# VH-VL binders against AP-3 complex subunit mu (apm3), part 5

Target 1, 249 residues: AP-3 complex subunit mu (apm3), of Schizosaccharomyces pombe (o94669r175to423)
Amino acid sequence: TNEFFIHVLERVSAVYQPNGKLAFGTVKSDMECKCQISGMPLLLLSLRPGTKLGNVRFHQSVNLKRWKQHPDQIEFIPPDGKFTLASFQTDFATQKSLPVVVEAKNKLDGRFEVRIRNTGKKSVENLKILITIPQALKSVTVTEGNYIFRASKYTHMEEGILEWSVKKLAWTSPALVLTGFLAPLKKDANSTEESSSYSKLEHLDLQYKLQGSTLHNFKVESLKMLNHPDKKSYKGVKHTIIAQNVSFR

## First folded at step 11 (VH-VL)

Design c56 (from c50 with light chain W32D)
Fold by ESMFold2, look of step 12:
Structure c56 (fold): chain C 249 residues (1-249), chain A 122 residues (1-122), chain B 105 residues (1-105)
Amino acid sequence: as target 1 above (249 residues)
Amino acid sequence: EVQLVQSGAEVKKPGATVKISCKVSGYTFTDYYIHWVQQAPGKGLEWMGRINPYSGGTYYNQKFKDKATITADKSTDTAYMELSSLRSEDTAVYFCATEIGYFWRTDAFDIWGQGTLVTVSS
Amino acid sequence: DIQMTQSPSSVSASVGDRVTITCKASQGIDSDVAWYQQKPGKAPKLLIYAASSLQSGVPSRFSGSGSGTDFTLTISSLQPEDFATYYCQQYEDYTFGGGTKVEIK
């Protein structure tokens, strides 16, 4: 009855090189809260000492004067129920990487192969691999999960996005594999030289969810009720990484 | 580990023919192009042509079209380049290279053979 | 054929110097350029693909830039192992530049 829930969501967009090296990345974070404390509690949320939130936007109830003096402390009177306490950006830590790695190859017979593995220490959830397909697709096989092909409605009926969905990729799993076969392009009747019967597939994107991990040193240390110090509340803190648009260069 | 291993150095007289081999290991031979590159002594690199080992189809630099014949043998995972009517200016190191079909770098020459020196002497 | 004009043909430099090598294509080729390093008696080694993307295992002091017709390879702080010949290549029809020999000054 006297509970305050904090869900820290880190939404990630990143570009990796095939060797696992980060080329570019951003993290956009939200502190989503749910207040089940009655009355008008004055709360003090303390973050890991020395924490600085970049480009932050606070809920209207936050005492900005206190935050400016102590950037790792957020004092506020929450509304009842769900609200967003803060939205901010942090730099992508160069020592941390996202756990899903991809190897993707075109073959001369029109086959392509996408191999995905989890190099982390926690399961990856709701994995979605989006592969841009530039010509007619004959067939697809997957070692796990489901796929659907979504044709482009505005260009060629043959082009589209192949979506491969995997509910859970355990950190101990062997690599998952998608193999696809392209239908040959029609040859230019005027060409006297061999040209490729198959367009090169050049890029794909990943989306997934990773519970209980953070990409930076952000941590909620404590939550205190300042106007009723003898009254205790329970806090629940949950961290989720949402990989929104992760690609390879 | 992907490797391209070429045949050894050759010494030939003018007018002769030489056939250089390039044996592939570490991947399925028919999956990727094999390219050939000439490097004359003290000179730069010059692309000669490529073969699709799956189809047998070839694409040549026009300069070498009448000099070089590129073939592939699926049964031995080996590409060949034959140079005909050798002249002293054909003295060079000849490299084979493969173009691995990664989505984001398909056209670069990822793996190279060690090179084969062909010397044409009178 | 698309010509690749590489300059300079040679450069004398000291360890720690910044070295810049350029290639100019005779027509637009988007970002379809690779850069290779070759040491004497060895096969070329891929450094940069797609004009600016660093090949696996290549030190970060190497970088590439450019698009269209003008391309640059930069070595930010020359190391002893970087004394070699460097080639650009466009892969519309696979023409190489003439090479740039980087020598100890």
Scores: ipSAE 0.441, ipTM 0.760, lowest interface PAE 1.9, mean pLDDT 86
Fold by ESMFold2, fold request of step 13:
Structure c56 (fold): chain C 249 residues (1-249), chain A 122 residues (1-122), chain B 105 residues (1-105)
Amino acid sequence: as target 1 above (249 residues)
Amino acid sequence: EVQLVQSGAEVKKPGATVKISCKVSGYTFTDYYIHWVQQAPGKGLEWMGRINPYSGGTYYNQKFKDKATITADKSTDTAYMELSSLRSEDTAVYFCATEIGYFWRTDAFDIWGQGTLVTVSS
Amino acid sequence: DIQMTQSPSSVSASVGDRVTITCKASQGIDSDVAWYQQKPGKAPKLLIYAASSLQSGVPSRFSGSGSGTDFTLTISSLQPEDFATYYCQQYEDYTFGGGTKVEIK
């Protein structure tokens, strides 16, 4: 077969404000390729005109002179099979928000509630919600998925991380809900000051995968075989966002 | 939809007592604090105190600690503020408001009642 | 108690103007400030929390900034529905600023 596959993986770490505005973040990207073209093809990969790859590291087969003169063009002779063509990073565009939104509330009776929704147009996969729990956890219910509580082994307060896992969150799904109950803290019997029996939960992290989407205006425009310009080859391009560490402040 | 509905306007004589109600709907009454705020005619806003409707615990602005008594009735989902020994200076609109306990934001007053005018005159 | 000094007490402005309102706290309060809009005969409405975070449903022409002791509410392009009184509030002990009335010129 004369096929060449490109999988662009964007690995995201970000902190969002609750209103959906990005506070800061980084995207570390890889172009993972699989070459099934026979012979020694000299390939030219053209990106959207004006594209610049930040802090890029190329596979050793890349013609760096071509790239320095035309930063949206990558000329190379691929090895057979799987290889990484480029690794790069940039700040991501704040106009393109990540699709998983979270509403999380503490209640005065020691309950807390976490609601998640997919505002995008594609399903979210392998969603994990990591909730920092500052005191003993009495119970948990979820509308969908599974959960596990991983207690800290070295704290007197039974602190830990509550992990909520959802295999797939479709864009048509209603909000999914986790409800938890904290066990009350002991109060000072001699105190004349009012104090809460429940610490405020403040920390939540997300992890997930999103197929077919990108945070950049990145696009592969074409792939040409320069040393055999009359030959045709098939190219396939996939984009995956991997949210590794998305939190809120 | 979350609503805080307050009792109607009151006209009182000096020395009287008034009890203003604040009925909650659209969420579980015991979930969040209820705050009370005074606004004298043509003046700004002044925080008076709050109640934890779950525990009944209260916390007052020291200016109002001898004037106001804040209570909650779980059976009717209603918070109350009683003003005692009314004086003409107590003429004001009184608001109730709720504070929703989001993980990374707290203490802002998200939803307000419509206000109750209390007029103290002879 | 933490005092909040709000200025100016009033502003005359036209539709499309940029309006800036400030609050100064008597001591450091990090970003523990909310801003409210109040129209005559109505209850206050939350606009900004945590000094700079926009409440859901509030137009993006509203913005807040500041930390420590000095805080600012900005309306980037005044609209007819924005003529109202605005209050800051610190929420360590819930003290409000004196208010700023924004009126049509």
Scores: ipSAE 0.467, ipTM 0.776, lowest interface PAE 2.0, mean pLDDT 86
Fold by OpenDDE, fold request of step 13:
Structure c56 (fold): chain C 249 residues (1-249), chain A 122 residues (1-122), chain B 105 residues (1-105)
Amino acid sequence: as target 1 above (249 residues)
Amino acid sequence: EVQLVQSGAEVKKPGATVKISCKVSGYTFTDYYIHWVQQAPGKGLEWMGRINPYSGGTYYNQKFKDKATITADKSTDTAYMELSSLRSEDTAVYFCATEIGYFWRTDAFDIWGQGTLVTVSS
Amino acid sequence: DIQMTQSPSSVSASVGDRVTITCKASQGIDSDVAWYQQKPGKAPKLLIYAASSLQSGVPSRFSGSGSGTDFTLTISSLQPEDFATYYCQQYEDYTFGGGTKVEIK
């Protein structure tokens, strides 16, 4: 059928300061491709002029000599079927709005709150939030979806992972909220003195699929068949954000 | 506006007990820790302890564990620190402070009281 | 207990000077460090939190940096109102540095 598909998958890691501002972030991208072109096509993928691929790893079929001279051009002879053409990383330090905004608060009564909101213009599908729980969990409530707490593999450890699942997070929906209660840490069972370190939730892992969105300045300008300029091929390019790693500093 | 207002200066004799107050306004009293800090004349800042106004739970600097007792009254949004068996070395300005954080973090002391001078003299 | 070693204990400087104050933690404390300014007869004022975040209302000439064990407060261009005593603090057990008095030369 002479078709070539490109699917750019993005994974985001972000670190936020206590005031809620972004400290820094990184986007890891994989260019997953599917080649259904007969013969041995020589392809030239042209990126937006000036594009720089950071820490890039290429498929073995890529002409590295050409790329070094023209960093916005990827020449290659694709294998048949599915393959990863390139993996690369883009760093950002300026404030960016992620598709799913996460707010996490901890109260002195042991209550914690995780608030999630879709700030984009497309719904997020099959959202899973993994929350590392640092101490005993008393109770959990959610405004939407369901949750499962998986305790540590050690019976003497009360910490674990709280998994919050939301089937669909509409961009028009108000923020969804998970509220949990941690058991207080006391120095002694009969003491009123609290531990110096109240365990804080500092990290959340989000797994979801958001199609048609990109977080970095990556754009495919064209795909050409160099050895068969008269041969027409179909090109499809998709973008999907599939994960967020959020840390609160 | 968030404010911490402390009680006035105290003059006590050695062996006496003093209780100073810190009244909180501008935010929910039970949401944040109240800290106490000592500053002897011409000296640096030294953290004494904190209280969870919601639970009443306390945590002390070991240096002040037998000297200071920190309490809180939710009905009046006021934290207290009682100093017992006063000695001349306890002469200092005492500050209350609160940390107002947004995330699941403890944070720096954002708001401070004006300080209370306690003078211990024969 | 975590110790915060602050240096120097005092510094003489002129208006317009660049002033740098350092705090060294006895162990790794991520970025949980704050800097305060205190003037005589007044309560300390928060300048920097999270090692490098500027508190609201604080002039941009103040900046903080560092991670792990080494932290610094920098005043890029000292102003007349900046003559004061500065303290670092770590959040884990709330210990303060010994303080640095910035005096007029």
Scores: ipSAE 0.006, ipTM 0.510, lowest interface PAE 9.9, mean pLDDT 87

Design c56 (from c50 with light chain W32D)
Fold by OpenDDE, fold request of step 13:
Structure c56 (fold): chain C 249 residues (1-249), chain A 122 residues (1-122), chain B 105 residues (1-105)
Amino acid sequence: as target 1 above (249 residues)
Amino acid sequence: EVQLVQSGAEVKKPGATVKISCKVSGYTFTDYYIHWVQQAPGKGLEWMGRINPYSGGTYYNQKFKDKATITADKSTDTAYMELSSLRSEDTAVYFCATEIGYFWRTDAFDIWGQGTLVTVSS
Amino acid sequence: DIQMTQSPSSVSASVGDRVTITCKASQGIDSDVAWYQQKPGKAPKLLIYAASSLQSGVPSRFSGSGSGTDFTLTISSLQPEDFATYYCQQYEDYTFGGGTKVEIK
């Protein structure tokens, strides 16, 4: 069939400051491949010139000697079927931005609001917003999607995690809004004149997938079969960004 | 645009009472705390107290608990601070401020009034 | 009451200088610290919140750091418009530091 598929998965873990700026982050990348080439092909994958794979782990089939001499070239004899050609980790640069922007506010009446917006040019898929709820939840409304509240096994405080799910967030979509209302805390009337009956929300996590985009501008320039230069191999390259643990604190 | 507009300068005699106002616009008045801060001439900032405009609950710096009374009028989106038994030491600029922020963890005073000078002189 | 000890009380510096101001809390307050700039006759302006978060519209030459009891405001390269008085504040009891006047050398 002379087909070779590459799926570059970039898994992002990041922490954002309250002002929306990246505090720190990491990207774990995997080159997932599928080889459907008959025989014993010797393949040369040429990457964008200047590509540096830091802390890279290669599949055992990779010619490491050649790679050391030419870091943008990966020579290997692929196994049949699915395999991971390379795994590497990079810092998530502050200049790189994830498309989903979050704004969150607490109000004195126990209301909290989470606003999410896709600032990119591609749709985000399987968006999940996990909000830590510090006390009993009275009600929740969302503009789109669904929500589930999972209460913690605490006897006194109905603390839990509120999960807001959106199947697809188009970049053309207006901001989506979750509005929640906390139930007032049971406080002794005589304890403090101005004790807030409501705890502040302080933490949320994002999970989503972004297809067809790359954070590191990872580009495959060519795939050549060195032992059969006359045979053209089909290469399909797919890119996916996976936000796994994107936290706002 | 969020704005806090305070009432004008006041000149009072010792023993008198003054009430200054802080009108809020640009957001829902009851959503956030209103704080009051004192600044004596040539001195630093001193937090006086806050009010929860929603509940009406107040919390004071102990230093000012007998000096200042903070109130809020929901119908006019205005917070007030009354200073009683004025003394020369009460001569200062008084600021109102609120905490709105970008994210829910912001408790800093991001919006301030322009300040109100209260002069206590014989 | 939580005390915020701010130092120095004054600093003379030139344009382009690195300026560092410190606040020490009498007890641990996590990252609940803000920094303000005040110019004469004006209301304070928020610069940093949550110890290290830059307020919108504030130049990047301003930065905040610290946790627990020790907090720092840094101006990487002092500009003419930065001559002012700076204050730290903690959120628990809203106590301000004593202030630091940054003056032209």
Scores: ipSAE 0.739, ipTM 0.868, lowest interface PAE 0.6, mean pLDDT 92
Fold by ESMFold2, fold request of step 13:
Structure c56 (fold): chain C 249 residues (1-249), chain A 122 residues (1-122), chain B 105 residues (1-105)
Amino acid sequence: as target 1 above (249 residues)
Amino acid sequence: EVQLVQSGAEVKKPGATVKISCKVSGYTFTDYYIHWVQQAPGKGLEWMGRINPYSGGTYYNQKFKDKATITADKSTDTAYMELSSLRSEDTAVYFCATEIGYFWRTDAFDIWGQGTLVTVSS
Amino acid sequence: DIQMTQSPSSVSASVGDRVTITCKASQGIDSDVAWYQQKPGKAPKLLIYAASSLQSGVPSRFSGSGSGTDFTLTISSLQPEDFATYYCQQYEDYTFGGGTKVEIK
């Protein structure tokens, strides 16, 4: 074998407006590598010119003098097998949208509705929607996937959590829908004002995985073997976005 | 898609009563509040009250409590506002509006009716 | 009732100007403010909710800011179609500001 694999993992925490515009967010990234090149190869990994890696921590094999002079180049002698070449922060483009959009509504009869859709061009995997529920549920219906409700006693928090899980949200799919029905709260018998039996639901989070896309301007441009330029090697580069805490405002 | 369609303009004499309708389409009538807003000629907007069409419960601006009666008819998907004992200062355009109960916002008025002009003159 | 003091009452401005409209609440209301645009003879149109969030379909030249008692609507580059009256509204008890008429010179 004469191969080198790079897996760029981007872990995203973000808040989006309902129209899909980013309000704020962070991206924390790792370059996880697997070296299957024999000998002691001296490798030069080139990134898109002008790339700056924020708050970078490198594997100890990296030539830091080279990197300081040329921040888009990483020179190293890899260890055998799997290792993390770098951990860093990347730019978060405000015009680049994540593909999962959500519409979530309370209704006056105690129903609520969460609709999700994939606006991208690739399937979203392992989608979880977490909804904070401050009172008991009567029922939940989903058009696809599964749900689990963890009442506040079991969450060790003030409120229960309704988790909706979808294995795959295809970009060609119609919107998927969860409909829930809150159990009403008992009202004080001496109240003189119409009081809502139902709390307003205000918060949800998304988690999911998206392969083959990036949310930042980072790109691996080339990999060269400096000490044996005539030798052929295969390189593979994969990108994965892990959306960890994506919410809407 | 969502529409609130109000009844047509009214001309009334002082002391009369008028009933303005607001017919809802494009969503389930009982899902969201219906609000009423007054706009007197050359003046700004003033909130009058709201109804929960599911329960029939109402909440009024104190200024309009003795003037306006807000009701809802589930069978016709229509909210009504009745103005009684009309005076010339009740001449205004009256709007109905709905708030959609989004999780991260609830009380902004997303969709408005076209307005109903009520003219009170002798 | 929470009073909303909106200023100025009117603005004359040229296309391309930055226009700023303010509302002051008589007590703290967090970010419970909406902004509406109303053209003559038309119903109001929601522009901004929760003090700073743009409604879908509203041009990005509109922005809102503020929390607590002081709130601002900004039009970064006035366009001819922005001639209208603008209202703030707090939605703890639904009072509106007095309105600001924006006229293009």
Scores: ipSAE 0.490, ipTM 0.791, lowest interface PAE 2.1, mean pLDDT 86

